# Designs tried in a protein design chat: VH-VL binders against Probable Brix domain-containing ribosomal biogenesis protein. Part 40

Target 1, 224 residues: Probable Brix domain-containing ribosomal biogenesis protein, of Pyrococcus abyssi (q9v200)
Amino acid sequence: MMLITTSHRPTRRTRSFGHDLERVFPNSLYMTRGKKTIQELLMEAYDRGYERLLIINVWKGNPLKMTFIKVHPDDWGYLGYLYLHGVKLQREMGFRGLNPIREDMPLVVTTAKRVGLDHLAFAQVFSELTTGKFVPRGDKSLLSIADKYNTDVLAVIERHPRGIVVNFYRLDVTKERAVGPLINVKIWIMEDGRRWDYKEAFGIKVKPRRKEGEAEEGARKDSH
Below, E stands for the ipSAE of ESMFold2; O stands for the ipSAE of OpenDDE; V2 stands for 0.75 times the mean of E and O plus 0.25 times the DockQ between their complexes.

## First folded at step 25 (VH-VL; framework fv_anetumab)

Design p3 (from g6 with heavy chain Q102E; at its last look DockQ between E and O 0.23; V2 from the best seeds 0.00; counts 0 for: pae O 9.7 > 2, placed apart)
Fold by ESMFold2, look of step 25:
Order: C-alpha cells, then structure tokens, then sequence
Structure p3 (fold): chain C 224 residues (1-224), chain A 120 residues (1-120), chain B 111 residues (1-111)
C-alpha cells in the first residue's frame, strides 16, 4: 500500500507509531528518513510499487501530523493531512511484535455503529488517503464485513467527545478487540477543499484568560 | 409503526420564548439522530441541526448556531427546539425528522410539522 | 458557500420520463455518496424517495431512480403520473459544520 516514514529527527514514540502503522497497512513498509528528500522518497516508493507516501511529522515535539502523498513519477502530489490529538500505541493496548501483513488483502475502512455524518465522511476520506476500501457499516458486524471482503484488517472510525478516532483490528490476531494503533484526529484537510475541525464541529471556544490549547491545573482552581 | 409526533401550532409575538417538541415512538429513540428542518412560507427546506439522544451530541447548521437550542430528553423519547426571543422572520413550518447516520443516511421518518407564526 | 442548484421547475406529460438535476461541488455531491431526494406534496411533510444516490426505501415505486455523475446528482421519474406532481428536494452532506444541505427545490408539473 504505502511507504511510511517520518520527518527528520523523529522521537522514539514517532518511530513506534510508524512501525505500528506498518503492521496494519497491508503490504506497507516503514523506512528510516535519514537525509532523504521528499523526491528521493517518492522515487523509492515508486520503484517498490507503493501507491502512497505517508510522512509522520512532529508538531510541537509530538507525532501529531500525518501527511499523505500520491506516488507517481510525474504526477505526484499532496492528498491530505491529519492533525492529531494523540495516538495510543499497540504496546499500550497490550500487543507487541505483530508481523506485517504481506498477503494480498485490502485494508477495509468502516465505522462503528451509530455514528454521524462526519464519521461517514471521514471514513470515505481515510479510505482515499490510504487506498483502503470504504465499506459502510450499517447493521453488519466487523466479522461479516471482513469475511465478505476477504481481509483480516479493518480501520474502524469511532465517535469521540472531542475528535474522530481510528481504531485498527487484526482479526488474524484476535477477534475480541482492536490491536491499535489508536489515532485521535482533531482536524483533517484534503487538498480538494474537503475538511473537518473538531472546534467547529463541537462548538468549542477559546476559554477566557488562557491561550488556545493550553491547559493548567489552576484552571479548575481559579478563584478570580 | 415508527412515528414522530410534534406539538401543535403556535401563534406568538416578537420577543416571546417558545419550546416545541417532537416525540418518537415505535423504535429505539436513542439509536437515531433527530434533526430539525425549517420551511418558511412558500420557501424550501433548511436544515437547522440535529441531536443524538443517547449522549445529547448536538450539531448546528452555521446559519442557526446560537439562534436556537436543540435538546432532548431520552427518558420520554422527546426532542425539542427552542427560541429565547422570537422574531417575525421565525414564522415557518418546523419539522423534526429521524436520521440513521449509517443505516439509511437520510431523513427517513418525518413529523407532521409545527407551524409557528410570529406577528405583531 | 455551499449551495445545491436545482431547476426551479420541470414539467412532463403522463407516461413520459423526466429528470431533475442537483448540482454541487466536490465538497458535497461530488465528494460523497450521501445524496438523498425528497418529495413534498402541498401541505404535507417531505417523503424520502432516494438515499445514498440511488437506493430506494421500501414502498417507493421503482419508477423513481437516482444517479450521479461528477458533481451532479439526478432523480429520474419514469412513467409520469398525476400523483407525481409535487416539489422535489435533493440533499447532501456538505463541508465542515454543514452536515446536511438541501437544494432549493424543483416544482414538478404533470401536464
């Protein structure tokens, strides 16, 4: 599917996240960035037959941005971006040492049951970014969907009070729960103009006396 | 039979408050979004917002955010639309409608409408 | 600036086939498969005719069909009957914070 790398000088957490993604995107590879330019990465991705280049960027010291690029020797381009509240690694979900998927199977992108239109829209968007296959959930079970589309791996778009969550299942590992990584998205932007922002969606305002995004313990104790 | 039954017509003056209701029956009320749709006299349909009664997650059209309040009481399977201060321009038919989100991502069941007339 | 454009009116004779268009952009009709169509008779609530571009709910005549091409969705009514005379609205998901948008409506007259 994709070649996965990072910005220059990644943190350990960012590298771990990249490896976790390698284990849930079928036929994908995590590669150390080193001194490689974007053009060098695109050429290597093309030579290896990847359709996408994914760059995990550090944002304010954290692995909080994912950049998706269409791979083509003459017609490459940026497709879209995810800005994250955060991630939960596979090891933090109790899974270590999963093998990458090398069998011919799709990533299926679907939703949890009982979601809204913003989750359906993002499921479509995420399938476009990843070359996954979007399957509307309806009343179907994940096992039924996986069986119909001959896959063991699903990305499930879930509701969250302040974002949109992507949670990954590997049904060859366990049918009982997600293996991760878990991705909590706060903003997504497509180059074609489609986008979503959690502050606009949930009507969240900047609180008086505090900068946007900052949280202080004293905010609960402000006596003034 | 799946139904949405709305409260009766209202005649109000500018500046008055109003809360209209939409009661669902014959289905699991908390499993579906309830939307509100406005239709001014002789005009088209306008989506105002919707609410998910299970956890009261509420979304507003940009044109109506801050202008109305959408709420629900899941214990009595009822959604509400309310104004703190009505204007003559609020004169319209107001529909509630059910939206599945993922099963039938459309408004598949509609209430009968509540006519609100605001005149001085 | 999200708007779905429908013709103000269309007309046809009984037995004919007619098509009502609904034009948007990549941010709505073109980018997603969440186009629906509603029929509204005078004084009545709207009725869902088509969802997800082309699906008919149970109880809707197979004379009604939906499709889209690029940024334009279409409702086609074949075998036109007098009872089809009504207003027709398209709807789509559109943009951030514009979860549902309706077109301006089309008055269908059966001659």
Amino acid sequence: as target 1 above (224 residues)
Amino acid sequence: QVELVQSGAEVKKPGESLKISCKGSGYSFTDYWIGWVRQAPGKGLEWMGYIYPDDYDTRYSPSFQGQVTISADKSISTAYLQWSSLKASDTAMYYCARHSGEVTPAFDIWGQGTLVTVSS
Amino acid sequence: DIALTQPASVSGSPGQSITISCTGTRKDVGGYNYVSWYQQHPGKAPKLMIYEVSNRPSGVSNRFSGSKSGNTASLTISGLQAEDEADYYCSSYAGSNTYVVFGGGTKLTVL
Scores: ipSAE 0.502, ipTM 0.798, lowest interface PAE 3.2, mean pLDDT 89
Fold by OpenDDE, look of step 25:
Structure p3 (fold): chain C 224 residues (1-224), chain A 120 residues (1-120), chain B 111 residues (1-111)
Amino acid sequence: as target 1 above (224 residues)
Amino acid sequence: QVELVQSGAEVKKPGESLKISCKGSGYSFTDYWIGWVRQAPGKGLEWMGYIYPDDYDTRYSPSFQGQVTISADKSISTAYLQWSSLKASDTAMYYCARHSGEVTPAFDIWGQGTLVTVSS
Amino acid sequence: DIALTQPASVSGSPGQSITISCTGTRKDVGGYNYVSWYQQHPGKAPKLMIYEVSNRPSGVSNRFSGSKSGNTASLTISGLQAEDEADYYCSSYAGSNTYVVFGGGTKLTVL
């Protein structure tokens, strides 16, 4: 599916994130970047039969950008970028030492129930970037979707107050919850001009939910 | 039963303001996009825009952007379409419709329509 | 501009099979993969007949089927009946802009 690597001199957390992605992208491989150029990486990806090169860029010690590149000797090119608010690692979600998927199965990309149009758009984009299969969620269970497409792995696009979240399910591991990693996306940009920015999308002044806690302090003062 | 009920027919003059309503029942109103569709007499369907009642996210067709306002009150499961100043060209049947899912542009539930007539 | 093109009219005799086409103008709009079809009788609200290119909602006759090839979606009505006389609209999601577009509509006459 894809060759996964990092920028030069990745942090431990970034490397862990790369390994987590290896575990949720079918037939994918995390490779240490070392001193390899992008050209060298592309050649290696091609020689190994990968269709995508994913580079995780590090900023200030954290994964901040995911760069997707199409692997083809005659038609290589950047596909798109994900700018991240942050990630939650599988280990942080309570899952350690998951095995990569080496069986032939598709990555199904779907959404949570009750998501907005932006989430649907992103689900499509994410499927394109990852060579996954976009499947509309509707009212279907994740299990039913997985069964229909003969997969154990799903990327689920979810709502987030400050962006869009990608969460990963490994049904061969657990059917009860996502295994991660959790990816919080703030901006995505495609080379074809499609883009989304959370600042633009959320510019609707959500009135701060009044913290319910301030109402209880007022009632205690009057009893004295 | 899942249904959308729209407000009654309107007869207006050019320059007048108008707000029509669409009330949902039988389902979770906040979980589905509500769209407005215009149909001029003898013409086809025109998508005007969406609103997501949960967070009031609103999307407009470029053709209707700035021409109308789509709003909602989730507390009473009602969506609205409004004009600040009507034109004769606004004469049409207006439908509200529930989006069947978040991914597909399928409207599975439709209101009965509101006829708006604008004449001098 | 994203547009869906339909024939203005189609006709058929009872018992025949007819097909209505819906062609998108842009290949790169992922929304064309999600085509819906609506039936509208005179003076009535539209009714969803097909969603996601080929799926039928509950209560819709199995005489209605949908398919897609390239940028063209098709609605097929088999065993044509008098009650099928109506206007038919295709619709698609324009994924890049999160917009919905309708085709121009097709008048089906049952001869």
Scores: ipSAE 0.011, ipTM 0.513, lowest interface PAE 9.7, mean pLDDT 88
ESMFold2 (binder alone), look of step 25: mean pLDDT 91; pTM 0.938

Design p4 (from g6 with heavy chain Q65E, light chain N33D; at its last look DockQ between E and O 0.04; V2 from the best seeds 0.00; counts 0 for: pae E 16.8 > 2, placed apart)
Fold by ESMFold2, look of step 25:
Structure p4 (fold): chain C 224 residues (1-224), chain A 120 residues (1-120), chain B 111 residues (1-111)
Amino acid sequence: as target 1 above (224 residues)
Amino acid sequence: QVELVQSGAEVKKPGESLKISCKGSGYSFTDYWIGWVRQAPGKGLEWMGYIYPDDYDTRYSPSFEGQVTISADKSISTAYLQWSSLKASDTAMYYCARHSGQVTPAFDIWGQGTLVTVSS
Amino acid sequence: DIALTQPASVSGSPGQSITISCTGTRKDVGGYDYVSWYQQHPGKAPKLMIYEVSNRPSGVSNRFSGSKSGNTASLTISGLQAEDEADYYCSSYAGSNTYVVFGGGTKLTVL
């Protein structure tokens, strides 16, 4: 699915996060960055058949940004970025030593049963960034969705007081709770102009004019 | 059982203020968005905006931002639509409707409507 | 801005099947599975008939079905009955910013 790496000189926590993602993105690989350039990483990802390159950037020892890149030898490009409040590792959620998923199955992206429209929008965005399959939650349990789409892994978009959470379930490991990693997103930005910022989202109701940074304000709608 | 009950019809003059209400019952009011939908006489449905009563997050259609105020009081399971200065063009039927998100990602429960007539 | 295009009217005889179309773009109908359909009788509030393209809420007859192909969603009413005479609206989320839009509506006449 994707090649996962870091900025240069990752910390142990950043490497752990990359490995946790390797364990929840089907058919994906964490690769040590070393001295490789972006161009070298793109060629290696293409040669291995990955459609995405994910780079985890650090600040003061914590993973704070995820950069998603479309892999193609002639038509590569940046797709979007997640800026993070933080992450919670699988081991911090009580799960250690999970195996990567090597079987051909989709990542399903869905939401908790009760979320806002911003969460639904991000579920779509996250499925685009990861090549996951967006599945509306409706009245279905995660188990029924997983059975329908023949997968063991779901990314579930959930509420958070100051952001949007992505939480991962591995139903082959347990059906009772998420295994992580947990990703707490504060800002997401797509290269096509779509974006979301928690500060703007929580402050907009006190300003009657349209908020700057909404996707439709930054680009002509794709209609006529 | 699950229902939205709106305030009664209103007859107003241009320039007057108005606040209409939508009371939810039979369900967890704070777990669903409440939207407002306008239908001018003989016309189609127009989405005006919605509010999430748990934290009062409010979003407006671009066509209605600055034209109306959407608010709620979760302690009495009630949403509101209000105008500070009505215009004749505000004459319409106004519906509130529940947006379920997860269970039925659509407007699954509708109020009976509030007819607002504005004429000089 | 997006627009969902519906025919202004359709008609059919009792017992026939009819289909009402709702055409948008990839950024609403084509790229998302959030199309819903509403029935509105004169003087009454709209009633949800179909959500998520093809799902029926509890209490809606199985004569109503929904589908999607490309950027066009369709509502199909089989075994047409006089009570089906009403206005029908499609709706979807608009683009990436999650605003809601309705189609212009279709008047169904049962002959």
Scores: ipSAE 0.000, ipTM 0.440, lowest interface PAE 16.8, mean pLDDT 84
Fold by OpenDDE, look of step 25:
Structure p4 (fold): chain C 224 residues (1-224), chain A 120 residues (1-120), chain B 111 residues (1-111)
Amino acid sequence: as target 1 above (224 residues)
Amino acid sequence: QVELVQSGAEVKKPGESLKISCKGSGYSFTDYWIGWVRQAPGKGLEWMGYIYPDDYDTRYSPSFEGQVTISADKSISTAYLQWSSLKASDTAMYYCARHSGQVTPAFDIWGQGTLVTVSS
Amino acid sequence: DIALTQPASVSGSPGQSITISCTGTRKDVGGYDYVSWYQQHPGKAPKLMIYEVSNRPSGVSNRFSGSKSGNTASLTISGLQAEDEADYYCSSYAGSNTYVVFGGGTKLTVL
């Protein structure tokens, strides 16, 4: 389904995140970026039969952005972007060494119970980006949904104070809890013009970043 | 080891200003929300607010907004809670706590608490 | 404003199972998926026992379990021990899930 790679010279954490994604996207592959161009990656993705290319961009040593590209010889193009507040790796959630999914099954994208319209909208967007299947949660259990669609893997959209969270379940591993990775999304942008920003959604007035130097001066004046 | 260490007990008079601290260690301080929780003597836990040290995004409980200031210095992995003018009713134990993860609201790490006593 | 209601007190004998309830006032707030439970002994800081309704952190006894039905979350303690005597607080997101709220707390007495 998806070829996963990173920007050039990824950190260990970013590489780990890429591998975690490989373990939750059915029939996907993490590939070391090396010196490959985007064009070369697209060609490889196409030759291997992938429908999406995912590029994880790194900023200050951490995953910052997820770029989704449609893989088609006649219609390749950017689909959308996820800007991230952060991620929690599977290993940080207590899961190590999960095997990738190589069986033919869909990625089901659903939500937590009682989520808002923004979460539903994002669930749809996320399904489009990943070629997953969006399934409204309603009052159904995750197990019930998984059984209905004959899948062991679910992406669950959840609420967060600073954005929207994507959490992943592998029911073949455990039915009790999510395995991750956890992805905290602050902004998503689609090429068709759809977008969401946590600042706008939550009415957060971004106070100008006080320059790092002014916080030190305030602490010095009180010591005196 | 991941830990939060708070400043020592404070004894103050009404009208005085106070700033208490919470220092994190053993983890990436900037990546996790730090919350402040008040517990008056013999009473329950009250969430006051939290701060995200990376960008200093701060949120307050409606009950505490304008009453206190939450801040942080990420360079020294420290969060602060301060009063401009203390009241007797501010007498309480104050805890700082870290969210269990970047995306969870649960507080998995707690400071030892700072007792603030305000008396005339 | 979302309020979480807990019983003021519960009691049980050693070896018994007890349940503490936490009921929210609003059904439309998705914050209940993020219910947490904390244990607090006298003179000590709270300890996280359950997060996200039913998950246990590392080091927490399997005697502690969490569940949710409708607007009510529950903490169950099986095989009650003397050391379990403490105050227990539930917590969840409030409003637009940008704020945290605690329940009023429950005093558990082991008889």
Scores: ipSAE 0.006, ipTM 0.510, lowest interface PAE 10.8, mean pLDDT 87
ESMFold2 (binder alone), look of step 25: mean pLDDT 91; pTM 0.941

Design p5 (from g6 with heavy chain T104K; at its last look DockQ between E and O 0.04; V2 from the best seeds 0.00; counts 0 for: pae O 5.2 > 2, placed apart)
Fold by OpenDDE, look of step 25:
Order: sequence, then structure tokens, then C-alpha cells
Structure p5 (fold): chain C 224 residues (1-224), chain A 120 residues (1-120), chain B 111 residues (1-111)
Amino acid sequence: as target 1 above (224 residues)
Amino acid sequence: QVELVQSGAEVKKPGESLKISCKGSGYSFTDYWIGWVRQAPGKGLEWMGYIYPDDYDTRYSPSFQGQVTISADKSISTAYLQWSSLKASDTAMYYCARHSGQVKPAFDIWGQGTLVTVSS
Amino acid sequence: DIALTQPASVSGSPGQSITISCTGTRKDVGGYNYVSWYQQHPGKAPKLMIYEVSNRPSGVSNRFSGSKSGNTASLTISGLQAEDEADYYCSSYAGSNTYVVFGGGTKLTVL
């Protein structure tokens, strides 16, 4: 169960994305952020029995970042972040007006067939962030997996030239194709230190982040 | 044809052990949950539990947890229900049934049933 | 845990329409939209008649239909026939869709 909201003053597209997520996360709710603080949101999430708070951050009018927060009165904390290349909305995928899932079923997180280790790692991370259940794809059909776990909704991690894609299936809607939203992730960061960057993964020479520690040692040598 | 065939009727005494079987044919046995359902004489259906033969994931009804053991051998497309020590109250018809998958929680294929009689 | 309550018995005359209700304790837990109905004749194994509230398996007569309103699922049998005399059970998921529960069953008598 996830409470979904946005940063302050979200665009229409961002709101739509939030609603799309509400439709694919079981027993989740999109809430208008308004003027609510994160603390207020956490309190509300807790009172309502949600385990996660998801905040969609907006940049230049589009969803840029997804922030996942653990909801617990004694152990609330940031879990991780997804930085996005972009999203494709359900309506852009030809699906409109899907009903939220209010039945108690798991979100199954799996991968496309024949994906790399990075995709598997992300699938695990995504399941942790969403309280979903990670299921290795193997050679099984999505239907078979869904049947086993008694779910109608799957998040499928897919390959993308510019990152990793999360695509959502609602098998109660259609078995033929994903309904979306499609989320293109370029970077994910967990609070425990796990991270992935598409640039690094794809061999795009990322200038080594100067270890903050080396800058301090260089300044000390010049003051002598 | 998709079918489940169960082992024959059993007559036992209290305290004896028993293992009954359910063999699937005509479909991919590993891809469907196999459930066991008890029906005492003149009573309703009681779900006992089910097993997923592919990885042997097994789940029990709280009422039957620890009372019976559900197992499977996917190599021969067979599911099992067993008792370590039978009681008179275990007298019932036992059905195995295939979970239909996405037609949740529907059991679309049923065995013919195994009558278990426990009497001193 | 979800409990499903059915009437103990219903009756109807040939050609009539009858409805059997199945009332759950909680609709939002345990996949209550996944209600199934089974027909059981004496000495026979149950037969799936309806799944997911309103869907009929292949080979099931169109006289059988299912619906749900609130916490109550209903099986409707139209054009009642003598062969419809049987016990009927509803079922649903319970406990985070990890368990199955049956109703107490309804005996249908065709008068």
C-alpha cells in the first residue's frame, strides 16, 4: 500500500502520472500535495495504514524523480530515489480511465526475458521500494507468473537504450500488452548505498566524481 | 483431456498414517496450483491448502496447518495429501482441484474424490 | 479472515429465476472480486460455474450468471430446470489472496 503524491505545484502531466501509478500499485492512493509538508504526509500515510510514501518530483514540467519513503512512526526514512529520463502515460499508451486496484493482491515485479544482471538488480530494488514481490522471469509467461501469485498487476523491467524501463501490466484489463505508465529510469539510488547509473552501465565516460576527500587533501598541500 | 485422477478409497483406524494422491494429466502440471478440499459427510466444502508444483510452494488453511501435509512430485505430475496420525474426525471425501490461474480463486478441474473412512 | 455466508436453502419452480447470495465480511481484503461459484450434485465432485464474479467457463449454460454488489455476490439461475437441483458454493480469496474460503453452501430445490 502506497500513498502517492507530488512536489508542490505539479503540472497536469505529473498529476496524471500520479494517477496512473495509483492504478497500478495495488491499494494505493494518489493524494493532492497542496501545502502539506512531508511530515504531514507521513502522518497521514501512517494513519491510513500505508507502508510507503511516494513523492513525484517535478522538473521543468515533467516527472523527474520518484522518492520512496518508508512509513513508520518509529522508523520512517527515505528508502531510495529513481531519477527518470521520462514517462509515458497510460493515456499515451491508449488506456484511459483505468480503475485503481482495491483488492488485496501483490504487485509482482519481474523482468523481460533474457535481461542482464542490472535489470535483475533493479527489479529487486523496485520491489523493495514498492513493497512488491520480485519474481524471476525465467522462461515463464507473464500470465503464468500472475497466476502463481494471484495478481492482475505486474511491473516488468525492460531493456532500454537510455536506461531501464518499468512497464506495467494489468491483466484484468488486457493480456496482450502493457497498459503503462512506462517509466524510464536513468539512475536509481538506495539509502543503503546501492546505486545504478545508466551512463556508467553503458560505458559512457562519466568524469570520475572527485572523491570529496581528495579535494581537501589538495587544499592542505597548497597552504604549505 | 485435462483431468485429475485421485487414488482409491481408504479405510483406516485411528492413529494410522495415510497418504493419498492426485495425478494431473493433459496440461502443464507445474503451472497450476493444486488444492485439496475436504468435505465431511453431509457438510460443506473446506479448503485445506494448495501447492504450486513448480517450486513446491505450499500454503495451508489455518484450520489445517500442522494437521496435514501437502506435497507434490512434479516429475510424475502428482500431488499428495498425508496424515501422520488419523482421527475419526478425518472421515471425509477429499478432492484435489486445479486452480484455474487467472480465474481466481476458481478451481476449474476437480478430481473424482477420495473417500477416507477412519473408524475404530 | 473473510467469511462467506450463504442461505442454507433456496427453492424455485421450473422456468423461474432464482438467486443465491454470498455475503462476505470484507470486500477490500482477500480479493473479493474473485468470487467463484460451484455446483455439486449428490455424490459428484463440484463443478465450476462462475469465476471472477460473473464469468462463465466454457460449457456452462448461459442460464447461470453472477453479479456482485457491495459485499454480496449473487448467483442467478434463469429458466430453472430439474437438473439444476444441487448444492451451490461460493468461494473467494481470503487473507491477502493467499487463502481460499468457501461459503457454507446452498441447497437448491426445484419444485
Scores: ipSAE 0.020, ipTM 0.590, lowest interface PAE 5.2, mean pLDDT 88
Fold by ESMFold2, look of step 25:
Structure p5 (fold): chain C 224 residues (1-224), chain A 120 residues (1-120), chain B 111 residues (1-111)
Amino acid sequence: as target 1 above (224 residues)
Amino acid sequence: QVELVQSGAEVKKPGESLKISCKGSGYSFTDYWIGWVRQAPGKGLEWMGYIYPDDYDTRYSPSFQGQVTISADKSISTAYLQWSSLKASDTAMYYCARHSGQVKPAFDIWGQGTLVTVSS
Amino acid sequence: DIALTQPASVSGSPGQSITISCTGTRKDVGGYNYVSWYQQHPGKAPKLMIYEVSNRPSGVSNRFSGSKSGNTASLTISGLQAEDEADYYCSSYAGSNTYVVFGGGTKLTVL
């Protein structure tokens, strides 16, 4: 499905997040970035038959951005970006030692039962970024959806007070709750111009940017 | 059977306040968004915003943010649209409409409309 | 700021098929499958005719169909009848600061 790596010089937390994603994206691989360039990563992904390259970028030690790239020998390109409020690791959700999924099954992307248009739009976008299959939730249970589409893994788009959450279920591990990782998205941007920004969605005033030359503390980020 | 019933027509003067209502019946009121749509005389439809009555999550069109207040009282299955100070340009028909964020992501049930006329 | 473009008017004779277009961008009509169509007779509230591009609600005649190609959605009315004379509006999701945007509307006249 995808080759997953990081920016250069990742922290332990960022590597853990990459491994957590490896455990919920079927037939995907976490690869240490090392000194590899983007071009080298694309070649590796193509040679191994992956359709996507995912790069997890770090900010102050935290995995705060996910960059999705279409893998193609001559027509590769950036697809989109998720900017994160944060993540919650599988171990922080009480799950350790989960095995990667090596069986042939899709990632199903769906929503919680009570969502808005933002969440429906992002579910479609997330399925495009990951090559997952978007399945509208309706009145269906997660178990019913998983059974119909022959999968154990669902990414569920959920409401959150200041963002959009992606929460992963591994129904082969437990049917009672998500295993994670949990991804709390604050901004997403597609290269085709589609986008979402929590400040716009929730009517939050943009914090004034401090003067040039006072670079240390910074203002709250804006997606523009 | 599933219905949205709006409060009656209003004739107001500039500067007056107004709160109009939209009462839902025949369905689980808290499971659906309630939107407000304006139609000025001879003009098209304009989405103003919507509210999710379960937790009162409210979203506004940028054109109407700060111009009106959308609210609800789930205990009586009623949504509201409110102005603190009406302008002549607020003269329009105002519809409430039900919107599902998961089943039919569209306005499937509409109120009959409330005509608001603001003149000096 | 996002606008969906519809023709101001369209006409047809009874029994004909007509098509009403709704053109947006990749940020709305082209990028999402959350296009809906509404019929509004004079003095009446709008009525949902099509949702999710091509789905008909219960009670809507199969003479009404919807489709999308690129950034343009279309409403087609087959077997045109006098009662189809009304205004028609398209609508789409258009982002985190605009959850619903309507087109300008199209007046259908049955000749």
Scores: ipSAE 0.453, ipTM 0.789, lowest interface PAE 3.5, mean pLDDT 89
ESMFold2 (binder alone), look of step 25: mean pLDDT 91; pTM 0.943

